# VHH binders against 8-oxo-dGDP phosphatase NUDT18 (nudt18), part 1

Every score and structure here is a prediction.

Target 1, 325 residues: 8-oxo-dGDP phosphatase NUDT18 (nudt18), of Danio rerio (Zebrafish) (Brachydanio rerio) (q568q0)
Amino acid sequence: MDSQSSILEENLEKILRGEGLEFDSVAEQVDPVTLRKNVCYIVGAVIFNSKEEVLMVQEAKRECYGRWYLPAGRMEECESILEALQREVREEAGIDCQPITLLLVQEQGPRWVRFIFLAEETGGSLKTTAEADDESLQAHWWDRKSPLPLRAHDILSLIDAGLKYRRNPWFPVTQPVDFPCHVVCQRLFLTFISSRADADDRLWLLMSNNNTSHHPRLPIVVSFRTYISKAVSKLIEDCMPSSYISVHIRGILGVQHNGRIPGKTDGICFNTLVLLENTEEGAEIGSPPSLETDCYRWQEVTNQGLKAKIIERIKDGSVLPFQSL
Below, numbering starts at 1 at the first letter of every chain, in headers, positions and changes, except where a header shows other numbers; antibody chains are not in Kabat numbers.
F, E and O are the ipSAE of ESMFold2-Fast, ESMFold2 and OpenDDE, as the mean of both directions, binder to target and target to binder. V2 is 0.75 times the mean of E and O plus 0.25 times the DockQ between their complexes.
Where letters were taken out, [cut] stands.
The coordinates of atoms that the task and the answers printed are left out; those that the model quotes come from them. Centres of patches stay.

## First folded at step 5 (VHH)

Design p01 (from g02k with A114V; framework vhh_8k46_1)
Fold by ESMFold2-Fast, scan of step 5:
Structure p01 (fold): chain B 325 residues (1-325), chain A 128 residues (1-128)
Amino acid sequence: as target 1 above (325 residues)
Amino acid sequence: AVQLQASGGGFVQPGGSLRLSCAASGRTFSSYAMGWFRQAPGKEREFVSAISWSGGSTYYADSVKGRFTISRDNSKNTVYLQMNSLRAEDTATYYCAAGSSPDYLSEYWDELTVYDYWGQGTQVTVSS
């Protein structure tokens, strides 16, 4: 019916705008994630001045003493992702900042996540050697050409990503939204596209059937003891085990996190865009893969404007990048 | 507090193999990254290998890559170091260590300060 289609369309539009949705219940019991125990979140900032010089900080830590890096550090208890970013930049560089967008989310294992932001200077004063402390020795604007001893070269690709986005944004501004979660999980925009020469593209989304059907729900996948990227593959194996398919994680549409209540809100929910390609041979390649479960169903997106928006994001790669390290 | 007990050391001839074990007591083992470090007489303690809390990521010192393999069994609260093709230069006391939260951004797996808890050590002697 029209009412259910309307609610689904409203929810899809919210996610495409980077907004949060109510956290769906999960079937499996999972212990909450807790910062400093079983999950580590890192924030880092790429900040340019008007000359495209990048903000760098000189390390005070014994092991990398005197070497230069982007302002970056571990998230602490009782803070949101944005609060952690602003704290780290202030403590290490003396600068007040505001995020422009997330540039990149990286994982190493299921509960090791790094959030890299493009941000802008809004105030403060550049930290000098007279202000040196345990957090950093000083901050400097680097021309990206002069010799500078770096702590690690991984930041060079991050700086390049920031420059690319500043000059020609390829995905919409994406910011974390303040939405509590106690586990690391993904809400999946698991998509299948049928393209035929003589017809408009058709689009399907995988929907959950597990709850009372008052409102359509996107699948939620919790990362128990596996990589975030691997949790998507497991869901597909569970519902389409006989299908020959290619799975493409296109990127992240949104990030939901609160962090302000220790042990209760240290989790994260990613709204993840996934393209499923059916590589099955035969005349019916235009239909989504057959499901071997009653827990999920395929739902066609028939709203032409919404369908076009989703297909464009997929085909252009107009989505916040996600990398497994 | 987590207590770590390293075992499996001994005498072995060059080219031989040994498997070290690190047994952890406590309910928090599955929340820790685990590392192996070694110290030869008159030398500083050096990094050997590390494994993430899930076992999904492993890291090795260049001197042991291809010869040593780190693994863990979270159901047994144990980390293992399989040492193959042993050399005289591998002679050292081997220590296991548990770290609550290694900093991924700068390849902190080899930082001693990342590790909060340390075992007593087990002696490995490679000699003809």
Scores: ipSAE 0.000, ipTM 0.196, lowest interface PAE 13.0, mean pLDDT 82

Design p02 (from g02k with A114L; framework vhh_8k46_1)
Fold by ESMFold2-Fast, scan of step 5:
Structure p02 (fold): chain B 325 residues (1-325), chain A 128 residues (1-128)
Amino acid sequence: as target 1 above (325 residues)
Amino acid sequence: AVQLQASGGGFVQPGGSLRLSCAASGRTFSSYAMGWFRQAPGKEREFVSAISWSGGSTYYADSVKGRFTISRDNSKNTVYLQMNSLRAEDTATYYCAAGSSPDYLSEYWDELTLYDYWGQGTQVTVSS
């Protein structure tokens, strides 16, 4: 329907801008996620000064005492992801900051997620040894070259990602938006591209075939006992098990979270860009894979501008990176 | 990929000792951090102790520090929890867990969500 196509296009544009959509009812019955019980969110900051020195904090925790790391810590109840970031940086480094963008989303097992931000200093004073407490001993600007005993070397790739983005952004600014969710889930831009030498590329999206809704819906996949990356692969296996295709998670288009009510809104919705590609056996297929379920349908994107935007994001990798540890 | 079997629970008097064992099946045991968690009646599951893949680092909840000792034997695919000076408050079902947590996540080993595989529980009752 024309009105459904217009609403779909508006919703796709919102997702591509990193905005949120209202959370639809989840078909799968799952218990709500709750911080510290069955979900854990970590925030970390990459902050540079005008000399491209990176903000580091000296650990006060027994396990890593005296070693240096990026400002990072657990999200607490009743706070947003951005509030958690600003609190952790202030507690550990003494400075006020403003996030520029998410740089990376990482998962470790089911429902453990780390959000790494590129942020900038907006005020405060660098924490000194006289201010040492349980959060940190002190903070320093590190030249990235001088010897510094690090808690772990995993942050070196995070710092590099921040420098790369700072010098030449390769994806749009992506910030968490305030939309409460009770589960960890993904709203999927599950895409299939057909390319022919003599014609423009054609693009299809997988859509939920919900007969009780008046509006087209993107698929939602809930992460309960599986990794976020495995949940996508399982949906593909369930919908098109006989297809000769490979599944590529390109990255995250947006993050929806609020956290206002403990145990009710601790969930997160990731708007995830996924590309299906033909394997060698399926290389001649110009149409999306046939579905072995009536729960979903393929919808062609016929709006030329919107199609071009989505294909460009896919081909250039112009999306917030996502990494399984 | 890993299955865990906890054992060694039972009834003990306050001040007594008990050793729990967690036997793992699967080829990747030696690459996992191992944890012990407990759940008392009417309460949520809480962290007790964790040990790194090599056994070189150990972590304890404040409530058990100095009384409990975690250890592992990678040749036997087993992790142990030696529980000394037991108190009525230690009464709980004890669960062992395995997670592929690298050392840089060590400060978060008290998070249930870092553990991918969970054993069936073993009941510990401390009562006179």
Scores: ipSAE 0.046, ipTM 0.528, lowest interface PAE 6.6, mean pLDDT 84

Design p07 (from g02k with S101Y; framework vhh_8k46_1)
Fold by ESMFold2-Fast, scan of step 5:
Structure p07 (fold): chain B 325 residues (1-325), chain A 128 residues (1-128)
Amino acid sequence: as target 1 above (325 residues)
Amino acid sequence: AVQLQASGGGFVQPGGSLRLSCAASGRTFSSYAMGWFRQAPGKEREFVSAISWSGGSTYYADSVKGRFTISRDNSKNTVYLQMNSLRAEDTATYYCAAGSYPDYLSEYWDELTAYDYWGQGTQVTVSS
């Protein structure tokens, strides 16, 4: 006989490893997301050579003609996120690459998402001016010091993030995993930590009270018209509007996308780590906020090893960064 | 919020011309890129043309290149779409849209998701 708590703990550990889950609770009546109709996904690459020079491409587009940028471009239909990354780097820079990890997920609503990767060169040859086309004029390894006219300065922080991760990783390798999904949604690790003098920290997770399921489920929020960050805040306001708490999206534990899987519609599921913090200065709170809904309940994490892992990820910020533009 | 009002549609013979206008209310119009999209009967909404906030960059769908011209007048808070050599295939409801995305995202101006504010449609019918 299986224990419900054992199944929950196994699912939590899968998500902490960046794996996907198939038991979604998202409503079937939401219109599917499709590339170029109602969502746009961008991939970009930070690639260093052995000298820590970064791969740059010279723009062929009229608006930024001759300026330099990271290899980046739009995801196309019938591609996985990783396939889109490898195609864009090949088309713009002439090289073959393999992803090391996601470095950053950015959103700019409505429904624009950019995936920035740290990747490594595996083959090919740098694109030359003789090979110039509509994708790019040429590619170059930039020492990050010599004058180079940039398309935009936003990439400087991306390059810095890649260099920092390459030298001292602060979160586990996080890669997109192929998973059927027809909407943009988040599966929430919504956490509350209570601490008191001379007592061990206690950890709580928000769980769904779905009458159609006999297994414990994490909440799922669909991001249809709002920023991902606003959808999380809306759920919290609906569940605990009278509470003196602040909401912090710590980052992304995993990214699930249809890729080439049957039933593909370009949906994405983010496994999102969220921390609720008490805003009452000096107050000791031993329990999470009271819920004003029967749709959710608080579940204490009593497994000491799992509790320690989750608290450490939260405390150290050991999680893929997420940014709203 | 910015409010958009499209106008200038109507019935026209093949080979004819129409000029569509999109008037914006709001003080920050000059900081938005503007786009035109259309939806033909039985089809999905598709990109037609876009213009950067400064008017320095313009974009066109392959089906309208050489026939349509987008322009803007920031002093009048208005965007125009001059449509020449109209074809039966140009029959659609035309929508104007405003987006605040920076110029370095210019390659995405043909995406519906680049636009936050949408005007009401204006119908263009090309038939003999």
Scores: ipSAE 0.071, ipTM 0.550, lowest interface PAE 6.2, mean pLDDT 83

Design p08 (from g02k with S101F A114G; framework vhh_8k46_1)
Fold by ESMFold2-Fast, scan of step 5:
Structure p08 (fold): chain B 325 residues (1-325), chain A 128 residues (1-128)
Amino acid sequence: as target 1 above (325 residues)
Amino acid sequence: AVQLQASGGGFVQPGGSLRLSCAASGRTFSSYAMGWFRQAPGKEREFVSAISWSGGSTYYADSVKGRFTISRDNSKNTVYLQMNSLRAEDTATYYCAAGSFPDYLSEYWDELTGYDYWGQGTQVTVSS
């Protein structure tokens, strides 16, 4: 194992622990995203009390006036994802909170991303009708059984996801980490697994050939003005167009964002776990698909402990869910 | 692709009225929310008004509330903006836009990023 393989292994371990990596110079050549102009980020909170009642907010906005929803809203200039979450919950529900974990990342089109958190109450007081303002009319703990006029039914699956995680976590705690980024991008754990009868699984990662001698690099895919999911699929199609392969975004290993310098740090980097699966019937593939580009190469993961960790995350689905709407 | 053509702009004195029209080509017009946005020289494009795909919900920027009325005719694939009590500050190029929004994202109709199809615009000049 050379020194470059050792650096790669250290970086992979950091990402698997939910830590961030510095954002590299390759993306510096792409125009920065700017909050509210070409990207919109939404945060939402699933918060339960000791009775498993969920925190709900009565909407004050004209289009959904009087209907109930989870505390949620748009990220503002000069704030991090967690600062936006805590501000929205305080403004709409009167409650101070701490995030437990991200539950779900959703995209709608190329410009909209929603971060749903499981969080816990740490203080404050439930907003009453006497405190009604433009942010919300009031907040209540909902038993999930009594009739309540909802703004939309999409939150029912979010509440269920929070309840499921709260009772039996199926992926590690995943929190945004403070790393500045000027574009919306994904750092890819693009994986291929070979499983032969009577042999240990082998694992490959797609690596960028954009070489500095000291920095083995996972691919960075910029998702500006395109769906996050489409950017990954486009890279795969460009690299291996002749292969009978399906692309599966397994989920998100980490979220890197700063947000505190408008127009300079409004970007987000997702550390994304992607699985390539062979779609050809009965084919036993001992090697990953051939690449039709010199921009990328396959690197086998030979460290047995690291290999086992990555394969386990893939097979168990032990990773933060991602949905394209 | 959906194409949008805005028309009805022109010169008007303060206190006057204009009606803008936005004609859409294509058979999927009735599935889109429609918005009007405006841009004055040297300023960013700002939200004016929006209407849901069914016409059942309308939204207005505070600066135009009570003066402007948005409406649509799905049989004619057209959205309208009736502008009354016009002010010098209303001088801008007016753009119509079409976007697909999930029901739970309707509060974001003022977001430029929610609109995928844009017209070329029609100039409105309010001067004495």
Scores: ipSAE 0.027, ipTM 0.515, lowest interface PAE 6.6, mean pLDDT 84

Design p09 (from g02k with S106Y; framework vhh_8k46_1)
Fold by ESMFold2-Fast, scan of step 5:
Structure p09 (fold): chain B 325 residues (1-325), chain A 128 residues (1-128)
Amino acid sequence: as target 1 above (325 residues)
Amino acid sequence: AVQLQASGGGFVQPGGSLRLSCAASGRTFSSYAMGWFRQAPGKEREFVSAISWSGGSTYYADSVKGRFTISRDNSKNTVYLQMNSLRAEDTATYYCAAGSSPDYLYEYWDELTAYDYWGQGTQVTVSS
């Protein structure tokens, strides 16, 4: 129906803008996630001053005492992802900050997720050694050239990513949005593109046939006892097991989290962009792979503007990076 | 894989002492951080203490700090929890746990999610 198609197109546009959609019940039988019990979220900040020096904090923790790292720490109960970021930067570096964008989401299963932000200084005072406490010993603006004993070298690629984004953004500003969720899950833009030499590209999205759905819905996959990326692969294996296709998680379009009701809203929903590609050399497919289930259907995107936006995000890699560690 | 066997629990009067042991079997016990957690009837499992793989760093819940001491013997693949000045509120099943990810554990010793392997537990009852 036209009304159903209009609702879908409106919802797709919202997700592409980094907005959230209301999270409804999932079909899978899983326990709610709860901070400190079965899920852990980390936030970290890449912050530059006007000289492109990066904000560093000197570790007070016994295992890495005296070594330097980006401001980072664990999300606490009753806070949003952005509140956690601002709190950690203030506690460790003395600086007030505003996030510019997410730079990277990393996972290390089970249920460990790290959110890295590019942020800017908005106030406060750089933490000095006289203010040393259990959070950090001091903060410093690092020129990225002088020798500095780092806690770990993984942050060097994060700093580089932040610099590149700051100078020439390659994906749209992507910020967490405040929507309640009780599980770690992904809402999938699971895409298939058909290209022909003399015609515009055609685009399909996988849609859920969930009988409890009152509106057209993108598939939702719940991460349970495995990497978030593995939940996507299992969905593909379940619905098209005989197809010779590769699954590419292009990245994250949006992040939904509330966190303000402990034990009830500690979940996260990632709006995830996924591309299916044929693995056969020279394979020409005018239609997406046949499904071996009645739980999902293919829906062609015929709105030209919407189609172009989605294809551009896919082909240009114009999407928040996501890594499994 | 690591298997953990907790022991040393029992009945003790308030003010008494107990020493819990957690014996590990597996390839590289010395590479794991170890933790103790406890669960009282009708309550959630809570953090008690943790020790780094080297034994160089120890962490304690505020409720047990100064009364409990965690230690390890990597040559015997065993972690210990010495419990002194026991109180009725310490009554619980005590679980030992092993975590294999060093980077994660440096920040999150008190998180259940930091630990990949869990023992069966040993019951501690503090009553007069």
Scores: ipSAE 0.000, ipTM 0.393, lowest interface PAE 10.0, mean pLDDT 83

Design p10 (from g02k with S106F; framework vhh_8k46_1)
Fold by ESMFold2-Fast, scan of step 5:
Structure p10 (fold): chain B 325 residues (1-325), chain A 128 residues (1-128)
Amino acid sequence: as target 1 above (325 residues)
Amino acid sequence: AVQLQASGGGFVQPGGSLRLSCAASGRTFSSYAMGWFRQAPGKEREFVSAISWSGGSTYYADSVKGRFTISRDNSKNTVYLQMNSLRAEDTATYYCAAGSSPDYLFEYWDELTAYDYWGQGTQVTVSS
């Protein structure tokens, strides 16, 4: 193993642990994103007490006045994703909280992203009607059974996902990490698995052919005017247009953001796990799809422990869910 | 794609009224939420008002609430902004926008990112 392979393996291990890598550069020339102008980030919390009652807030807004919803709101400038979460829960529900994990990332393009957290109460006092303001009228612990007029029923699946994770986690704890970037982008674990009846599974990753890089680099794709998920599909179409394959975004391995750094750093980098599956009927031929570009290459993962970890995350779906609305 | 054309701007004195129109060309105007934004000289583009695809829900910036009324006519593919009790600070180029955001995310309709299509502006000047 040379030093390049060692650096790659170290970087893959960091990403699999939910850690970040420095955002170096992108090939595409795009303008930096700016919070409140061309990108909007929403945070929401699923919080249970010891009785598995879920924290709800009563809406003060005219359009849904008196209806109930999860604590949620937009990220403001000069704060991290976690700071936004803690602020929104305090403002709307009166309690202090700590995140347990990201539970779901949702997009509604262009460049609208919602981060749903499973979190726990750490202090504060439940907001009462005497404290009603423009943020909310009050907060309650909901037994999930009693009639409660909801603003929208989309949160029911979020609550159920939170209960499922709380009782039996199916992916590792995943938290945002402080790494600035100026665009909305994805660093891709774009994987192909070859399974032969007479051999162990083999794994390939798509790698960037960047002549300016001093170490192997995973592809970075920038989202522009479209869904985050569509940027991945476009990359595949551009480099493998003749292939009979399907593209599956398995989920998010990590979220990188640091809005506290002065300048144009309102961007987000998602470390995204993607599986390419052969749509042809028949046996795997033992090699990934041919590339119609010099910009990328396939790199086999030969480290047995690392290979096993990546394949297991893929097969179990053991990765933070990602959803396009 | 939706093409949007804003019109109806002009000069008025403080306390006066104007009605802006935004005409849409293209298919499925009636499936989009519509918004009005404005940009004053030297300032960022800011939210003014929005209306749901059905016309059943309307949203207003606090600075215009009670003075401005948004409405739409899906049979004419047009959204309107009736501006009453105009003030010097209402002087701006007014833009209309169309977006596919779900109605239950209405609280984020003041975000520029909620809108997929943008029209050319129409200038409103309030004497001061």
Scores: ipSAE 0.245, ipTM 0.610, lowest interface PAE 4.5, mean pLDDT 85

Design p11 (from g02k with S106A; framework vhh_8k46_1)
Fold by ESMFold2-Fast, scan of step 5:
Structure p11 (fold): chain B 325 residues (1-325), chain A 128 residues (1-128)
Amino acid sequence: as target 1 above (325 residues)
Amino acid sequence: AVQLQASGGGFVQPGGSLRLSCAASGRTFSSYAMGWFRQAPGKEREFVSAISWSGGSTYYADSVKGRFTISRDNSKNTVYLQMNSLRAEDTATYYCAAGSSPDYLAEYWDELTAYDYWGQGTQVTVSS
């Protein structure tokens, strides 16, 4: 049916542009998450000045007192991801900022999810030792070469990623979009690519059969708290438990969050791009993995423009990185 | 895998003292950071105190600093909360918790999500 196919294609295009889709909560009856009670979100900023010196803050926290780190902190109740970012940078470094893009989403499942942004200075004044408080002792522009006692060295790869993106972006600008969610969940682009030497690549996308919606939908999987990677494994267990497959989380296409109503909008929906490679013994060459349930089906993407966009994102890694720690 | 049992609660008058104990079963107790949380009727569960796996670092909520002391005895698989100068506002069910990620707990000791295992609560009532 043309109208149903058109709706699906429009929704796929919206997600590829970094736009959000309304969460289909009627298909999933799960208790809401609540920030600071059963989920923890962390924001961090990579900000460069015109000399490519990176903004650092000197920690006031007891456990890392006097050590230097990127401006970062826990998201608080009643704020969006972007509001949390701007608050943390202002409180710790004294400057105003605007996000350029998300650089990385990291998880320590199920404890926390961390959103790292590349951002730019838009105003304010660099925090001095005379302004030291519980948030930070001071802020400094670091040349990345001079000795500086770091709280942890995990930020070095974040700084490098920010420099790389700043000089030569390898994925589209990706920003959180305002869509209320009550759970931590993923809308999955679960993909399989069939390649032949003498023919165009074919693309398959996993679709849900079990929902009350009138048109086809991508699978939505609720995570146990902030355990994003495990939700992908859960879906695979549900639909392909006997398959010998390699699973590659390519990255995040979009992040949907509101955060303004505690216990109602503290959830997050990640639009997640996943590639499956079928290694099953005796499997048909060029066929997606066999499904052992009627809840899902493989659907070929036959729209040539849409297919090309999705395959390019997968093969080039042109997607917001995701890292499980 | 750790199972936790909190004890030592009871009735005490304002200004009094009470010591809570949390006994752990399992070989891995000494590798876990431990925390105490409390929940008063009609309120959310809140952080009270935490101690690192080695006992070298301790953390306290502002409302209990200078009055409560957390300690641990790894040879007995037990964490303690010594509560002095008790106030009516300290009335709550007290829960002990164990976190298996010491690195995370070194920074996020006051987050409920940092703790994997929870004991049965012990009731503390401060009233005259």
Scores: ipSAE 0.155, ipTM 0.608, lowest interface PAE 6.0, mean pLDDT 86

Design p12 (from g02k with S106H; framework vhh_8k46_1)
Fold by ESMFold2-Fast, scan of step 5:
Structure p12 (fold): chain B 325 residues (1-325), chain A 128 residues (1-128)
Amino acid sequence: as target 1 above (325 residues)
Amino acid sequence: AVQLQASGGGFVQPGGSLRLSCAASGRTFSSYAMGWFRQAPGKEREFVSAISWSGGSTYYADSVKGRFTISRDNSKNTVYLQMNSLRAEDTATYYCAAGSSPDYLHEYWDELTAYDYWGQGTQVTVSS
């Protein structure tokens, strides 16, 4: 095994553990994102007490005044995703918290990304009506059964996801990691699996043929005025347009963000797990689709342990969920 | 793509009124949320008011609440901002904007990030 194969395997293991990698060059040149100007990030918290009551806050904003919602709010300049989460929970509910894991990432193109966390109470005091301000009127622990006038019912599925994870985790703890990025982009684990009745599964990854790099690199695509799924589809259209392939975004393996330098590090890199499946009925193919570009190549994963880990994450859906709204 | 043209600005004395208009070209005006933002000399662009695609929901910055009224006429592809009881502090270039606003996340409507099409602006000067 040469040094390049060893570096690739180490990088794949890091991503599977939810760790970050240094940001490589993007294929599409776009203007950097700047928080509050051309990108908006929302953080939200699902927090349960020992009785499995969920933390709720009463809205102070005129348009939803008096209605209840999860602690949630906009990320500010010069803060990380986790710093924003802890600040919002403290301001709206009076509670100190620590994140357990990301539960869900939602988007409406690169302009709106919402990070929903499962978190736990670590201190503070529940905000009372005597402490009402423009952030919130008060906070309560909701039994999830008693009538409570909600701002919106979208949070019910978020609460259910948090409860499910709390009882029986189905993917590994996934937290944002500190790696600066200036755009909203994805590093793709773009996978193809060959399965034959009489042989073990074989796995390929799409790799970048960057002429200035001596090390294997995963493709990076920029999300621009569209959903993450469209950026992935565009890459596939550009490199294998004649292939009879369906594209499945399985989920997010990791989130890389810094946010601490305004206008310089307001971007996000998602490490995204994607499965390509052959859509041609009756065709048994033992190889991935032919590429119509010199920019990328297929790399077979021959390390049996690493191959098994990646295939397991794909088949079990053991990945942070991602939704386009 | 939507092209936006703001108009109706001018000079007015404190306590006066102006009505700004934003004319949109494009086939899908009624599908967009519309907003008004302003920028005073030496300051960043700030939110003023927004209206949903249907006109059923309106939003105002605290500084203009009770004085300004936003409305839209989808048959004329136009959004309006009626400005009453104008103050010297309202002096700014006023910009109209069109964008997708998530209907379940009302807090996003006052964000610059919610708007992807912007007009050239119209100057409002409130001075004696």
Scores: ipSAE 0.000, ipTM 0.263, lowest interface PAE 14.3, mean pLDDT 82

